# Ledger of designs, part 6: miniprotein binders against q5jf28

Target 1, 318 residues: q5jf28
Amino acid sequence: MERERLIKTVEAILRGAGYRVARLDLKGSCFDLVASRLFLLLFIKATVNIDTITEEQAEDLKRLAKFFKASPLIVGLRSKSGELEEGVVYERFGIYALRPETLYDALLNNELPAVFAERGGLYVRINGELLRELREKHGYSVNELAQLLGVSRKSLLNYERGEQAVSLDVAIQLEEIFDEALAEPIDILRAKVEADLNVKPETPLEREVFERLKKLGLGLVKVKKAPFNAISTEDDIRLLTGIDERKTRSTIKRAEMVAEVGRIVNSGGVFILEKTKAEVVSEVPLIPKESLEEVKDADELIELIDKLKKEIKEKLFS

## First folded at step 2 (miniprotein)

Design d5
Fold by ESMFold2-Fast, scan of step 2:
Structure d5 (fold): chain B 318 residues (1-318), chain A 80 residues (1-80)
Amino acid sequence: as target 1 above (318 residues)
Amino acid sequence: MKVTITIRGDSPEELERAVFELWELALKLGAKVEVRIEGDTLTIEVRGLSLEIRYKLALKAAEIAEKYGLEVTIEIKEEE
């Protein structure tokens, strides 16, 4: 149960740092934890071996992060190359990946990592302007310092311009020569990611529901590897939208997850089913697809959802 | 670069403990800070330090504000 221990450790780190956290237990999900604190929102995938994350999971994680203006993060222990190093940031499909100890240092010790792994080496971004100032102050020419470090003149100029990261060895040498901190931290908590938000629905039921929601004026972001199928939006309205053919135990569990995630990301939830009797699971309404034909726009849909929540709640507590 | 931290409470007295912890932290980090208190609002400006130290101070300020049940807004502006 390395995976379970890893997830519990990450959750404990987040909660210890004052984050509100929702945890998912969903096989194949693109994230296992979503955490919020003040202006920060994190979608976290926890996996023992970071190489097991699929491209589909990574794309969905980036879509969620982009949509919610959040940072995606992978927390793991190993890769095919062996144990991940503490204090080192790795990358998978454009997403930062790091050890739980590295996350702990960032959140509880306020110590961001500065070393990143790329193409089999370890590298550091440095303050190029400060490097140039220190070089000039100590009387080194570009060629003299380049020779001392064992790098080309062109590389040193690129370092000073901030256009090239240095190897970890060079970073260590520079800090020893100048006795100054030159390393730039990697802001793993505010990662910017690119993602294609225009993903097509895959099943006939999804296509039908998407078409109807679009006619109601809602924008839609499709996801595959999450407890919901889409994020539905219109102005201030945000709905984590599930789509199933019928109510199953899986539907109920995913509705519970949607409720918990929604609390963290300030979004409502709804499940649209081909055939169901209207009901509510953990404040998330489950409504039949045909109910979408009875409303004219997004506002009426929200009114229907709110009315259903009120009616069913009254029956359950009668 | 300048970091501005704005903390709001129900009264100046509620802000004083958060202020004490932030001043203590600023001293430990060698930071130069300007603090202004206007009614229920405290504004902290941090200058003359690396981006990393400013970020650490901002994160700690947020933690301290939350610990005391205060509202906090952090604004980071490039002015250098």
Scores: ipSAE 0.000, ipTM 0.124, lowest interface PAE 21.0, mean pLDDT 80

Design d6
Fold by ESMFold2-Fast, scan of step 2:
Structure d6 (fold): chain B 318 residues (1-318), chain A 95 residues (1-95)
Amino acid sequence: as target 1 above (318 residues)
Amino acid sequence: MEVLIWITIEGDSPEELKRIVEELKKIAEELAKKLGAEVEVLVEIEGDTLTIFVYIDGLSEEIRKKLAEKLKEIAEKLAKEYGLEVTIVIEIKEE
């Protein structure tokens, strides 16, 4: 499958660059890979056609990126306009989208892209102050350089002030005229995104669980398109929190994914169910909703989680 | 102004999902041609789940909304006829 090959390629690129990687197999998820190295954290959505990412997936991806101070990325091969070009950064719902070859160059060759696609063509941000210095050093007036480039005087002044990106053609001409690198790289690995972290719970069970967790002193960030329903947080405590009515195959699979993601983002995991016997799946406890009434605060919840994990180890090796 | 409709269909048969895709695609293209709108249909298949993305661009906002609603009704009718679960989302992009 083309999508499977794409995901495997991206994973190989990340691992080859020294990232620790967790891969998810979850339909409709806002990300397929999460990767960390040193101070960098990436949430990556892989789509053969970048236009297939939904607004809901994009919003959740940005929420995760904002909360974890990570960079969201879409890696794909084409759009409705055709094949994506290597070295070009595209955009979907405020998220950078690029080819796996572009990611490879950034991570393994230390070559960040500088060209971005926008309605109307390909563009480059340039060092405007350097452009002005080079223009003056070579004796060009504003009008002379504008005429040479085929742009308006106003556009050239905007370029020099850093207020307007140049077309790719103009960027090429400028580097030929001055024999200097003017292009500003796009830092795809440290992208800042805006997202509303104050999303309300949607189901009656989610509302009840959120209220119980809030009484324990935990703050909550709701997500929909992930293997967990919320991130529960208080000081240094972070829990990827799943919420289900009952234990299903989906619950077990998502708990396994939560364990893998948690290792990459340095967060614990827990699933809170309407009805269940307390148990542990891949180091992630599944506890009944009523257990939240047995603890006084977030610290006691963590103690309960740790106790359950220890009990399972003792049973396996007794 | 673009209208994006995505339709997620869950089913047990890849051939049955492909049949629904072809019917919806044909209907979308015929409606677009009659209304002078541009339509692009993209399909993503993941296991037993199929997501169809319909992009509509060309005519006035009112006509694009009408086309989106018609496609939604048709998709719901087809899913019900074949006993499949369908989720339909419509996004309108203003720029």
Scores: ipSAE 0.000, ipTM 0.287, lowest interface PAE 14.6, mean pLDDT 82

Design d7
Fold by ESMFold2-Fast, scan of step 2:
Structure d7 (fold): chain B 318 residues (1-318), chain A 95 residues (1-95)
Amino acid sequence: as target 1 above (318 residues)
Amino acid sequence: MEVEIFIYIEGDSPEELKRIVEELKKIAEELAKKLGAEVEVYVTIEGDTLWILVRIDGLSEEIRKKLAEKLKEIAEKLAKEYGLEVEIYITIKEE
């Protein structure tokens, strides 16, 4: 499948560049890969056509990126306008979108893209201060350089102030005139996004669990398009928190995904179910909702989680 | 000018993947020596998957294309010999 090949390609690029990677197989998820290396953390959505990403997925992706101080990224092959171009950065709901070849260049060739697509054109942001210095050094007036480039005086002044991007053609002309790189790279690996972290729970069970976790002193960040329903946090505690009515094959699969993601983002995991016998899946405890009524604060919840992990390991190796 | 060849191999044996790595490194180094070029090989093995990046610098355009096709042919032959699936990505840099 084309999507499967794309995801494998992106994973291979990340691992080849020295990133630790966790991959998700979850329909409708806001991300398919999470990757870390040194001080960088990336949440990546891979989709053949970038226009298929929903606003809800984009908001959750930005929410995760903001919470974990990570960069969100979309990797795809085409849009409604056709094939995405290598070396060009596109945008979808405030998230950078690019081809796998562009990601490869950034990670393995240390070659960040500088060209971005906007309303049917290709544009480049330039170092406006350097442009002004080069213009003055070469003896061009504002009007003279504007005439050489075929742009208005006002446009040239906006370029020098850093208030307006130039067309790709103008960027090329500037480099030819001054024989110096003026393009500003787009740091796709350190994008900072804003998102509302205060979203309300949607189901009766989610409301009950959220309210109990809040009473324990935990802050909560709700997500909808991920293998977990919330991120629970208090001081240094971070838990990727799943919530289900009963244990299903989907619950087990998502718990395994939570374990993988947790290793990359340095967070624990827990699943809270309406009815279940306490157990552990890939070091992620599955506990009944009533267990939350038996602990008094976040520290006791962590102690319960740690105790369950130890007890299950002892039984498994007995 | 430089050529980068990124090879992804999926299989069932870490021992076989390690042998494929050593053969590809040897072949890449021999080809680079014959062409008067420098070669760098980066390898990551994770369970049943192998990622290899081969970077070769100092090549003309016509030699880049021929080398890329030769390395692809060799990787496919090795994958077939070991009964593995392989995908190859080639990036060519002009400057």
Scores: ipSAE 0.000, ipTM 0.158, lowest interface PAE 16.6, mean pLDDT 81

Design e1
Fold by ESMFold2-Fast, scan of step 2:
Structure e1 (fold): chain B 318 residues (1-318), chain A 100 residues (1-100)
Amino acid sequence: as target 1 above (318 residues)
Amino acid sequence: DPEEIKEKIYELALKAERSDDPDEIRKLIEKLVEIARKTKDPELIALLIWALAMIADESDDPETIKELIRKLEEIAKKSKDPELIEELKFALELIKEELK
C-alpha cells in the first residue's frame, strides 16, 4: 500500500540521517513516527493525502510537540489540489506538510526548503533588509524596482519590511537582478507551534484517574490520538500514561508502543486499568487504579513502577 | 535480536557515508550485503536497501552508484516481497533524481 511505503520511506530517511526512530502502528494516531537526534526531536504524521488529517489529530500533534519542545511535521504525497511538489512546504492546521523527497533533502543533503504554498500560488520569504540594501546599492528607486518586478509600490515596501512574502516568480527575478541569495529557508526541523495544554478528561474512568494523579502532585497533559491518554509530569518525572477499562490485545500493543516512544522522548510509561492484575509489558507496568490509593505522592508512584519492573526481572531470571 | 541488527546496519551505513577511503567503504558495503543475504525479516531487508541507497546517494562515483543499485535490485528480487520491491523502486527514484 501507498501508506506503508510512505512510512517505511520516512523511517529510512530519518535513520539514514542519524535519528533514533520509534514507529507506531496505531490507527487514528496523531503521529506515526517520533525521531530524535542530539537536541532535535520530531513528531511525524505520515499520510498519503495531507487533507485526511483531522483537526483533533493536528491539535494533539501540536500538544505533544509543544510539551516535548519538539517539531511536528506532516509527510505526504498529495492534497485535494493534486501531487505535492518537491521542495515546497504546505500547511495543515498550522503544521508544515511536505513530500518525503523534501525531508530527504533537508536531512541528507542539508538543503532546507524555501518555497511555501498558499491559496493563490507559490511564495518565498525573503530577507527584506538585504533586499532594501541591494536596491539602494544598485541605484533603484522603490518605484523603479517595483515596475521591473511587475508589482505594486506597496508590495515592494512590504517585501522590504518583511511583512509580505514574494511570489516564486518575483523571488527568481530578484535573485537574477541582484545575483544574491535572498530566500529565507524554512526551518521545518525546528518549527514552533502553539497549543493549549489544558484539555479536560472525557470518560468517567479518565476523570477518576486524573483526579488521583493530580492529588499525587502530578501535572497532566491530555491527548486523545496517541498510544497513551496523558503525559503525567512532576519536576523531572515524565510518564506516558495509558488508561483502559481492562487489558486487551490493544492495551498490550499500545504499552509496547509507549515503551518505544518513551525511549526516544526520555519518558517512562504506565497503564492504569480498572480491571487488571499487576504486570509489566516491555518495561511498562500495567496496574489497577486501586494501586493509586496505596501511594501518597509522585515519588512513591515511581517507586511502585520500579518495584514492579524489578520483580518481573527477578521472576524471569530466577 | 532484530533491534541489535537494525542498530548495526545503521552504524555500518553511517560509517560508510562518512568515510573517504574506497577500501573501507567496500568492506562496509560487503558487510551490509552479507547481513541482507542472511535475513528473512522484511523490515531488516528494507532497512538494508535504504542503507545502501544512502551510501549510493553520497557517492561521487557514478559507477559505484550503478553497482549499488544492481545489488539493491538483487536483494529485493531474492525477497520476492511485493512491498520490498515497491520500496526499492521508490528508493531508486530518489537516487536517480539526485544524479540529475
Scores: ipSAE 0.000, ipTM 0.084, lowest interface PAE 25.0, mean pLDDT 81

Design e2
Fold by ESMFold2-Fast, scan of step 2:
Structure e2 (fold): chain B 318 residues (1-318), chain A 100 residues (1-100)
Amino acid sequence: as target 1 above (318 residues)
Amino acid sequence: DPEEIKLKIEELAEKAERSDDPDEIRKLIEKLVEIARKTKDPDLIAWLILALAEIADESDDPETIKELIRKLEEIAKKSKDPLLIEYLKEALEEIKEELK
């Protein structure tokens, strides 16, 4: 219940800020919301306690973010250490985690957070070059300023080189001494992440489908914790690709989610099944694995997908 | 491994700062200087310079301070970091002035 309220709040914040949003209702998924505005794309995992996110979910979230050139983000309310603080950025497996109020300020008030939590303390990255200029302008030696701040000269040098964050207390003191904004904002909306995109298929069916798609010239990015099993790509072609043994209620639900996600990330969707009669669910074709043998390249696969969508539309409105 | 060497530098520097024995301090300084002689890594050179300057700042012994000033000037010749050079100039001038 708290989780439902959290997701609705995050969705409302994104929509209020002008983002197009798709929401997933998929247990165990690495993301719950995907949002797009202009050149920004966000994959968001919403969870009441940020410690419940697994490493596997985090890796898939980073993989999706890397592939789509998107920012991954966790929005939550607490951790094992208690309530998350507004304006503070936390971290889980290399992904920024923050309160919905912090997201609100970033998107609707143009106030990016600058404080991050690390090892039980609060820290701020500062503009080291500006700090040095202000120190020199005001006539402070390194030793004099270090004494005023209660830090070592080594620490102050590292601050000026931009190699070390300052404690929140030091950041406050610096801005009081110089009457100048020194804090560097954390750009939570343009986070770059690293992930291995070369993950192998795990099931016999996945291996067969991957081999056939590769033969058509498609590159493949495998994911586990999403409504699709892979992203298939070739030049301008991007397909959120589901793979299943047969059509189930789960297949239909995931196809609906793929349609919504695809709308936001400007990608098509397709489900490849071991045994099925060709059909379309929410503009996502479900095709038998054997259909991949009927096409010679990625372009013909897209033609097949488009043909199926057109046939259903004509039948529905005839 | 650079990170292991940094930990060793910090360990040696902390021992020197806590010691009241000039002979022990000199031995720890020589260990830090030996690390400086063996490394070409700019980051490790910077770390060593900062460690030696901190030892100088904490010391009450004029002879130890004079030795540290000489060692700092020697190691500083390996650094081309403008901020580190500025830091050293300020630190060395304050230390030298105190000795008077």
Scores: ipSAE 0.000, ipTM 0.290, lowest interface PAE 16.8, mean pLDDT 83

Design e3
Fold by ESMFold2-Fast, scan of step 2:
Order: C-alpha cells, then structure tokens, then sequence
Structure e3 (fold): chain B 318 residues (1-318), chain A 100 residues (1-100)
C-alpha cells in the first residue's frame, strides 16, 4: 500500500521533470525505476523503510550506476530511527537516500538538499571560505565566533578550512548571525559511486554462457538483483542479458522489463536459455544456448538478434 | 495500445509543465482528461492522476489548480480501484500543502 504509493509518486516526480521513465515490478530488485533526461541517468530504489535494502542490492545498484555512468538513489519514508525528514539526505551502503518531497524539490524547484544525517545527528557542509570572509567582515575573532556558536576554536578553524561539517544547530546560528546562506548543496543527481564490476557467475549455466560470450569477444558485468543476469558489452554494443534453464512466466516478465529498461539506457536485450525454440518477447529475443555456437563474434550475435526480431514481426503481420 | 497511450500522456504532461501560456496548459489538460474518459486501464488512470497532480503543483494560477483538483476527483470517482483512490487523496494533499 505505502510502497505502491511511494513508487507512483517518484515516477510522477520524474515524468513531471521531463524524464523518460521505466518502472520494474520485480520483487527483490536493486532498482524499481530508471530515468533518463539529456545527460542525466538515474537508477532509483524505492522502499518505505531504507533499512530493508540489503548490501547485495546496494552493490548491484552501484554496479549498474557505475557501468552506465548513472547516479544511484534510494527514495524512502523511514528508517529504524523513524520518519525521514524533508530536505535531509541519508545514506545506505554508500548510496544517498531521501524522501520523495526532497526529490521533488531537487527536480521541479531546482532546490538541492544541504542537510545530511550521520551517526544520529544532522549536519551541513558550509562554504568555509565565505564563513571566514563573513567572520572578518563582522569583526569577529576566531575565539569570539567559536564562543558565540558554542564550539571549540579547533572546530571553527576546521569549518573555515572545509575539513568538517557543522551541526544543523550551528548552521542555523550562522545564518542568524550573518544573514547569509552558507550551506553547500548536496548534488544527489550526480553521485559518484565505486563498485567492483568483476563479479563471478553463480550457476553452472551462467558459467557456461559467460564463457561462450567471452569467447565471442564480449565483456561481462554480472548482476544478481535485476531482471537480467549480466550486461554484455563490446565497443558500442550493450546487451542486457538474461539466462534461464527454460522459458517460464518469470522469464517472459523479465524479458518485458529488459525491453523497457533497455529503451531508457540505450541497450539491447537477449535471453539465453538451456533449451528453447527461438522466439521474441517484447522485442527481446529468447534463444537457445546452442545458437551462440552458430556465431563467431559479437557483431554476428547482434545480427542474429536483429534477424529474429524481423522474422517474428513478419510472421505476426503476415 | 497502452504503451502508445502512456507515451502520449507523458508528452502532453511535459508540454504542460514547460508552458507559460495558461490557454495552452488548459488545452493540454483537456486532452489528458479526454484520455482519462476513454480508458478503463487502472495503470493508465494512475499515470493520468500523476500527470495532472504534477501540473497542478507547478501551476501559479489558482483557477487552474481548482480546475485540476475537480478533474482529478472526477477521474478517481470513475475508478473503482481503492489503490487509485488512495493515490488521488495523496496527490490532493500535496496540492493543498502547496497552496498554503
């Protein structure tokens, strides 16, 4: 109930801000929405309680963000500490987490958040150079301003050097004293993340398929919590690659999701199955593993995918 | 074609959000409402509620906001899905907060 409302709200915010959006309905996925506008690409995990996100989901989200040069984001309503506050940025496994209202302000009001939560407190990074300038302009010594704020001399010097964030209380006091905005915004839309892209396949079938795709010249980025098992890449070729033993209802649903995601991230899709009759679901070919033996390189695989897409269209409209 | 209709909804909503012309915004809203009148698809109705709510939140014109609230309530009444009604209530609360 709350979760569905949250996801629809986030989708509405993104679309209202001019983003193209694809939504996933996949339990346990590392993202629920992917959105693109101009040079920005966002992978978003929406969850009512941000603490329910697993480390495995977070790592996969960061892998996708790193590979696609996108920003990962968590949108939620609460944590173990209670309701998330508007305008406050939280963190979960190195990923920014915030309320839908905060995302709305960033995208539709051009108001980036400046307050972040850390170790049970609220903090603000300030423009230390401007702080020093304002302090000197108003005739305060370091000791005088430190005393007025209730902080140590060392802390104030660290604030002015940009080496330490101030508490929200201190940030409010500084605004009252100087009547100037000192807060530095947090660029939640251009977050940089680190992730290991060299994750090993988990099942015997995945190992076999990965080995074959590598022999065709494709690089592979393994993911676990997504509608696909890997991203296959070679120069300008990108394929969201699914791997299954057989065609199931789940396979069809994930192929549909791969088609939607692929449109947003400008990537093709393919599902490789142990045994199947070659077919196409929502422009995503499902091919038997043996078909990989019929092609000699990545270019021929793309040709096979394109051929299958054309054949099914011709058959359906004959 | 639900996917084609979804794209049309997004296009119309984006144009309304970018427009500074109240007459153009009104015409775009009317087109979105027309789509709502013709569809029984709960997913498309949800997309329309979201689109109209965000147009209302970005509007500077009180009369446009009132008209959008009226149209959103009309769309919700045609839906028999409790989840869509809840979504509308949420959207209306956000709009009312903006008006304060």
Amino acid sequence: as target 1 above (318 residues)
Amino acid sequence: DPEEIKEKIEELAFKALRSDDPDEIRKLIEKLVEIARKTKDPELIAELIAALAWIALESDDPETIKELIRKLEEIAKKSKDPELIEELKYALELIKLELK
Scores: ipSAE 0.000, ipTM 0.109, lowest interface PAE 21.1, mean pLDDT 81

Design e4
Fold by ESMFold2-Fast, scan of step 2:
Structure e4 (fold): chain B 318 residues (1-318), chain A 100 residues (1-100)
Amino acid sequence: as target 1 above (318 residues)
Amino acid sequence: DPEEIKEKIEELAKKAERSDDPDEIRLLIWKLVLIARKTKDPELIAELIEALAKIADESDDPETIKYLILKLEFIAKKSKDPELIEKLKEALEEIKEELK
């Protein structure tokens, strides 16, 4: 119940801020919402307790974000340590995690957070160059200001070099001493993440399909916790690629999700099945793997996809 | 927008009164400090002084109280308003008396 309310709240915040949004209803997925506006693209995992996200989900989320040049975000309400605080950025497996109120402030009030939680404390990154200038302007030596703040000389030098964040207490004290905006905002909408895009297929069917797609000239990025199994790419071609043994209710639901996600990330979709008759679900073709043998390259695969979509449309209006 | 700022100040003060978490109280102080830095409105500065004094009264953490006292003194100096400065001095004296 809380999770449903959280997802609807996040969706409302995004739409209120002018984002186009697609929502997934897929248990275990690495993301629940994908949203775009202008040059920004966000993959969002919504979870009541941020500690419930698994390492596998986090890796897939970072992989999608890296591939699409998007920012991954976790939006939640609590952790093992208790409720998350508004205006504070947390981290799970290298991904920013924050409250919906923090996202609201960033998107609708143009107020980026500046405080982050780490190792049981609250910290702020500051403009170290400005700190040094203000210290010198006020006539403080490094040792004098360090003593005044109750920190070591080394810590103060690291603050001035931008190599170490200050505690929230020190940030408050610096604000008092200098009366200047020293805090640096955390750009949660342009997060940089690292991920390995060279993950191997898991099942025999996936291996067969990947080898056939590679032979057509397509590059492949494997994902596990999403409504598709891979992203297939060649130049300007991008396909969210599903792979199943046969058509099931799950296949149909995931094809519908792929259609919605594809619209937001400007990618086509296709499902490759071991045994099926060719058909289209929400503009996503479901084709037998044998069809991959009938095309010469990626361009012909796209032509096949487009042809199938057109044939279904013509049948509806015959 | 001044009315929205007043509501935000009051909401932050109420959260501080409700909280037993020193880190949450410090975060609320930080938010009030940022509001104080942005505003030149004497009425909003008065609201900030009241909010910070209220938080100081509720806190049993000596470090937090120390920073609150320093911040209130800073806001008073910034205001240049004799009435606000006098009001703040009275609030600070009350807080310091409790520390004893």
Scores: ipSAE 0.000, ipTM 0.439, lowest interface PAE 10.3, mean pLDDT 83

Design e5
Fold by ESMFold2-Fast, scan of step 2:
Structure e5 (fold): chain B 318 residues (1-318), chain A 120 residues (1-120)
Amino acid sequence: as target 1 above (318 residues)
Amino acid sequence: DPEEIKEKIEELAKKAERSDDPDEIRLLIYKLVLIARKTKDPELIAELIEALAKIADESDDPETIKFLIWKLVMIAKKSKDPELIEKLIEALEEIAEESDDPEVIKLLEYKLKEIKEKLE
C-alpha cells in the first residue's frame, strides 16, 4: 500500500516534469519505472525501505543502466536507520537512493541535492579551488581558517584539493563566511555506473536460444530481474528478448511490459518460445524457437519481426 | 517566482518546527540559506528571517540555537539595509527572551551589542 502510493507519486513527479514514463507491474523486478526526457534516461527502483533491495536486483539495475547509458536511481522512504531526509542522497550497492521529495526538487524546482549521507553523518562536496581562492582573497592563512572552522590543518588542505568532503555544519559555515556557493550538486540524473555485462544463461532453453541468437551475430546481455531475459544487440539493432517454454498469461503481461519499456528505450521486443504459433502481442512478436533456424543473420531476424507485425496489422484492418 | 519561493520558505519552516531531529533541522536551515543566496528580494529575505526565528523558538537543541544565532548575526553584519538589520535585531531579541541557556544568552548579549553599533 505504501509501495503503491510511492510508485504513483514518483510516476506523477516524472510526468509532471515532462518525462515519458513506463511502469512495470512485476514482482521482484530490478526497476519499477523507466523514464525518458530529451537525452536523459532513468531506470528507477521504488521501495519503501531501501535496505530491502537485493544485491541481485542492484546488479541487474546497474547492468541495464550501463547498457542503455542511463542513470539508475532508488526512490524510497526509510532505511534501518529510520526515515530518509529530504535533500539527502543515500547509497545502496553503488546506486543513489533518495526521497520522492528530493526527486521533485531536482526535476520541478531545478534544485539538485548537494548533501549525502555516509557513516552516520551528513556531508557536502565543495569546490576546493574556489575555497582556496576565497580564503586567500579574504587574507586567511590555512591555520587561521582551519581554527575558525574547528577542523585540522590537514582536513582544510584536503578540502581545498577536493580530496575530502566537509560536514554539513562546515559547509554552512563556509558559505556564510565567504557569501559564495561552494557546494557541488550531486548529479543524480546523470549517474554513471559500472556493471558486468557478461552473465551466462541459467536454463537449458535459455542456453539453446542464446546459442542460436549468437549464431545470427547478436551480442547478448543477460538479465534476471526484468520482464525480459536478455537484450539482443548488433550494430543499431536492439531487442528486448523474452524466453518462455510456452505462452501463458505471464508471457502476455511481460510482452506488454516489453512493448512499453521498448518505446521509452527505443528498442524492439521479441519473445522466443519453445512451442507457439507465431503471433503478436502489443507489437511484440511471439515466435517459435525453430524460426531462428529459418534466418541467416540478425538483419533477416528483424525482417521477420517486421513482416509478422505488418501481416497481423493488415489482417486486423482488412 | 516570488510567491513560489515564499511558499517554499513557509513549508521548510513548518517542517523544522515539527522536527525533533537536529540533523533534519540543520538540513532545513541549509535549504533556507540556499534560497536566500538565490534571491536578493528584501521581502523574501524578511520571510527567511521569520522562518529562522521560528526554528530557533521551537528547537530544544542548544547547538542548533547557537548556530541559528550565528547565522542571523552574519546576515546582519553583511547587510547595508537598516530596516533589515532592525528586523534581525528583533529576531535575536526574541530568541534571547525565550532562551534559558546561559551560553546562548551570553552569545546574544555580545552579538546584539555588535550589530546595534552598526546602525549608529
Scores: ipSAE 0.000, ipTM 0.288, lowest interface PAE 14.7, mean pLDDT 81

Design e6
Fold by ESMFold2-Fast, scan of step 2:
Structure e6 (fold): chain B 318 residues (1-318), chain A 120 residues (1-120)
Amino acid sequence: as target 1 above (318 residues)
Amino acid sequence: DPEEIKEKIYELALKAERSDDPDEIRKLIEKLVEIARKTKDPELIALLIWALAMIADESDDPETIKELIRKLVEIAKKSKDPELIEELIFALELIAEESDDPEVIKKLEEKLKEIKEKLE
């Protein structure tokens, strides 16, 4: 499948560049890969056609990126307008979108893209100060260079002030005239996004669990399109928190995904279920909602989680 | 009333989990399966599959596990609901993972292979 090949290619690129990677197999998720290397953390959504990404998925992806101080990224092959171009950065709901070849060049060739797509075509942000210096060094007046480029005097002055991006055609002409790189790279690996972290729980069970966790002193960031329902926080504590009515195949798979994601983002995991016996799946405790009534604060909840993990370890070595 | 039936299923499953009497556990399993036969509600049937799998997961009795496998397969064959088939596969994998009986493990692996081949 085209999508499966795309995800495998992106994973191979990241691992080849030295990133630690966790892959998710979760239909409708806002991300398919999370990757970490040194101080960089990336949440990546891979989709063949970037226009299939929903606004809800994009908002959740930005929420995760904002919370974890990470960069969100979409990797795809086409849009409604056709094939995405290599070296060009597109945008979907405020998130950078690009081809796997563009990611490869950024990570393995140290070649960041500089061209971005916008409703008016392809554009490049120019180093305006360097442009002015090169213009003066080569003896061009503002009017002379504007005439050569086929742009207005005002546009050229705006380019030199860094107030306006140039068309790709103008960028190419400038580099041909001056024989110098003028394009400013787009740092796709350190994109900053804004998102509303105040999202309400959706189900009655989620409302009960959220209210209880809040009473225990935990801050909560709700997500909808991920293997967990929320991120629970208190001081240095971070828990990827799942909520389900009962233990199902989906619960087990999502707990395994939470363990893998947690390892990359340095966060613990926990699943709170309406009815279950306490147990641990891939280092992720599954606890009954009733157990939350027995703890007084966030510290006691962490003690309960740690106790369950220790009991399982002790049983394995007894 | 579906909520009333759900609570009953949870209570029966919990009773079976806490019991050490194979005959009592067998009777509780029979009650759970009878609820499944009486209702055609896929959500209730899925909950029953979960309950039976939970009982099997906690059982050390090979005969009880074998009986649970037969009942889970029977439920799956009659329902033909993709969601129920997924719950059955989960239940059988859970039983296989927790089993100490090589004969039970082999039988479960064979049944899982048959089911997965039909879904492919």
Scores: ipSAE 0.000, ipTM 0.208, lowest interface PAE 16.6, mean pLDDT 81

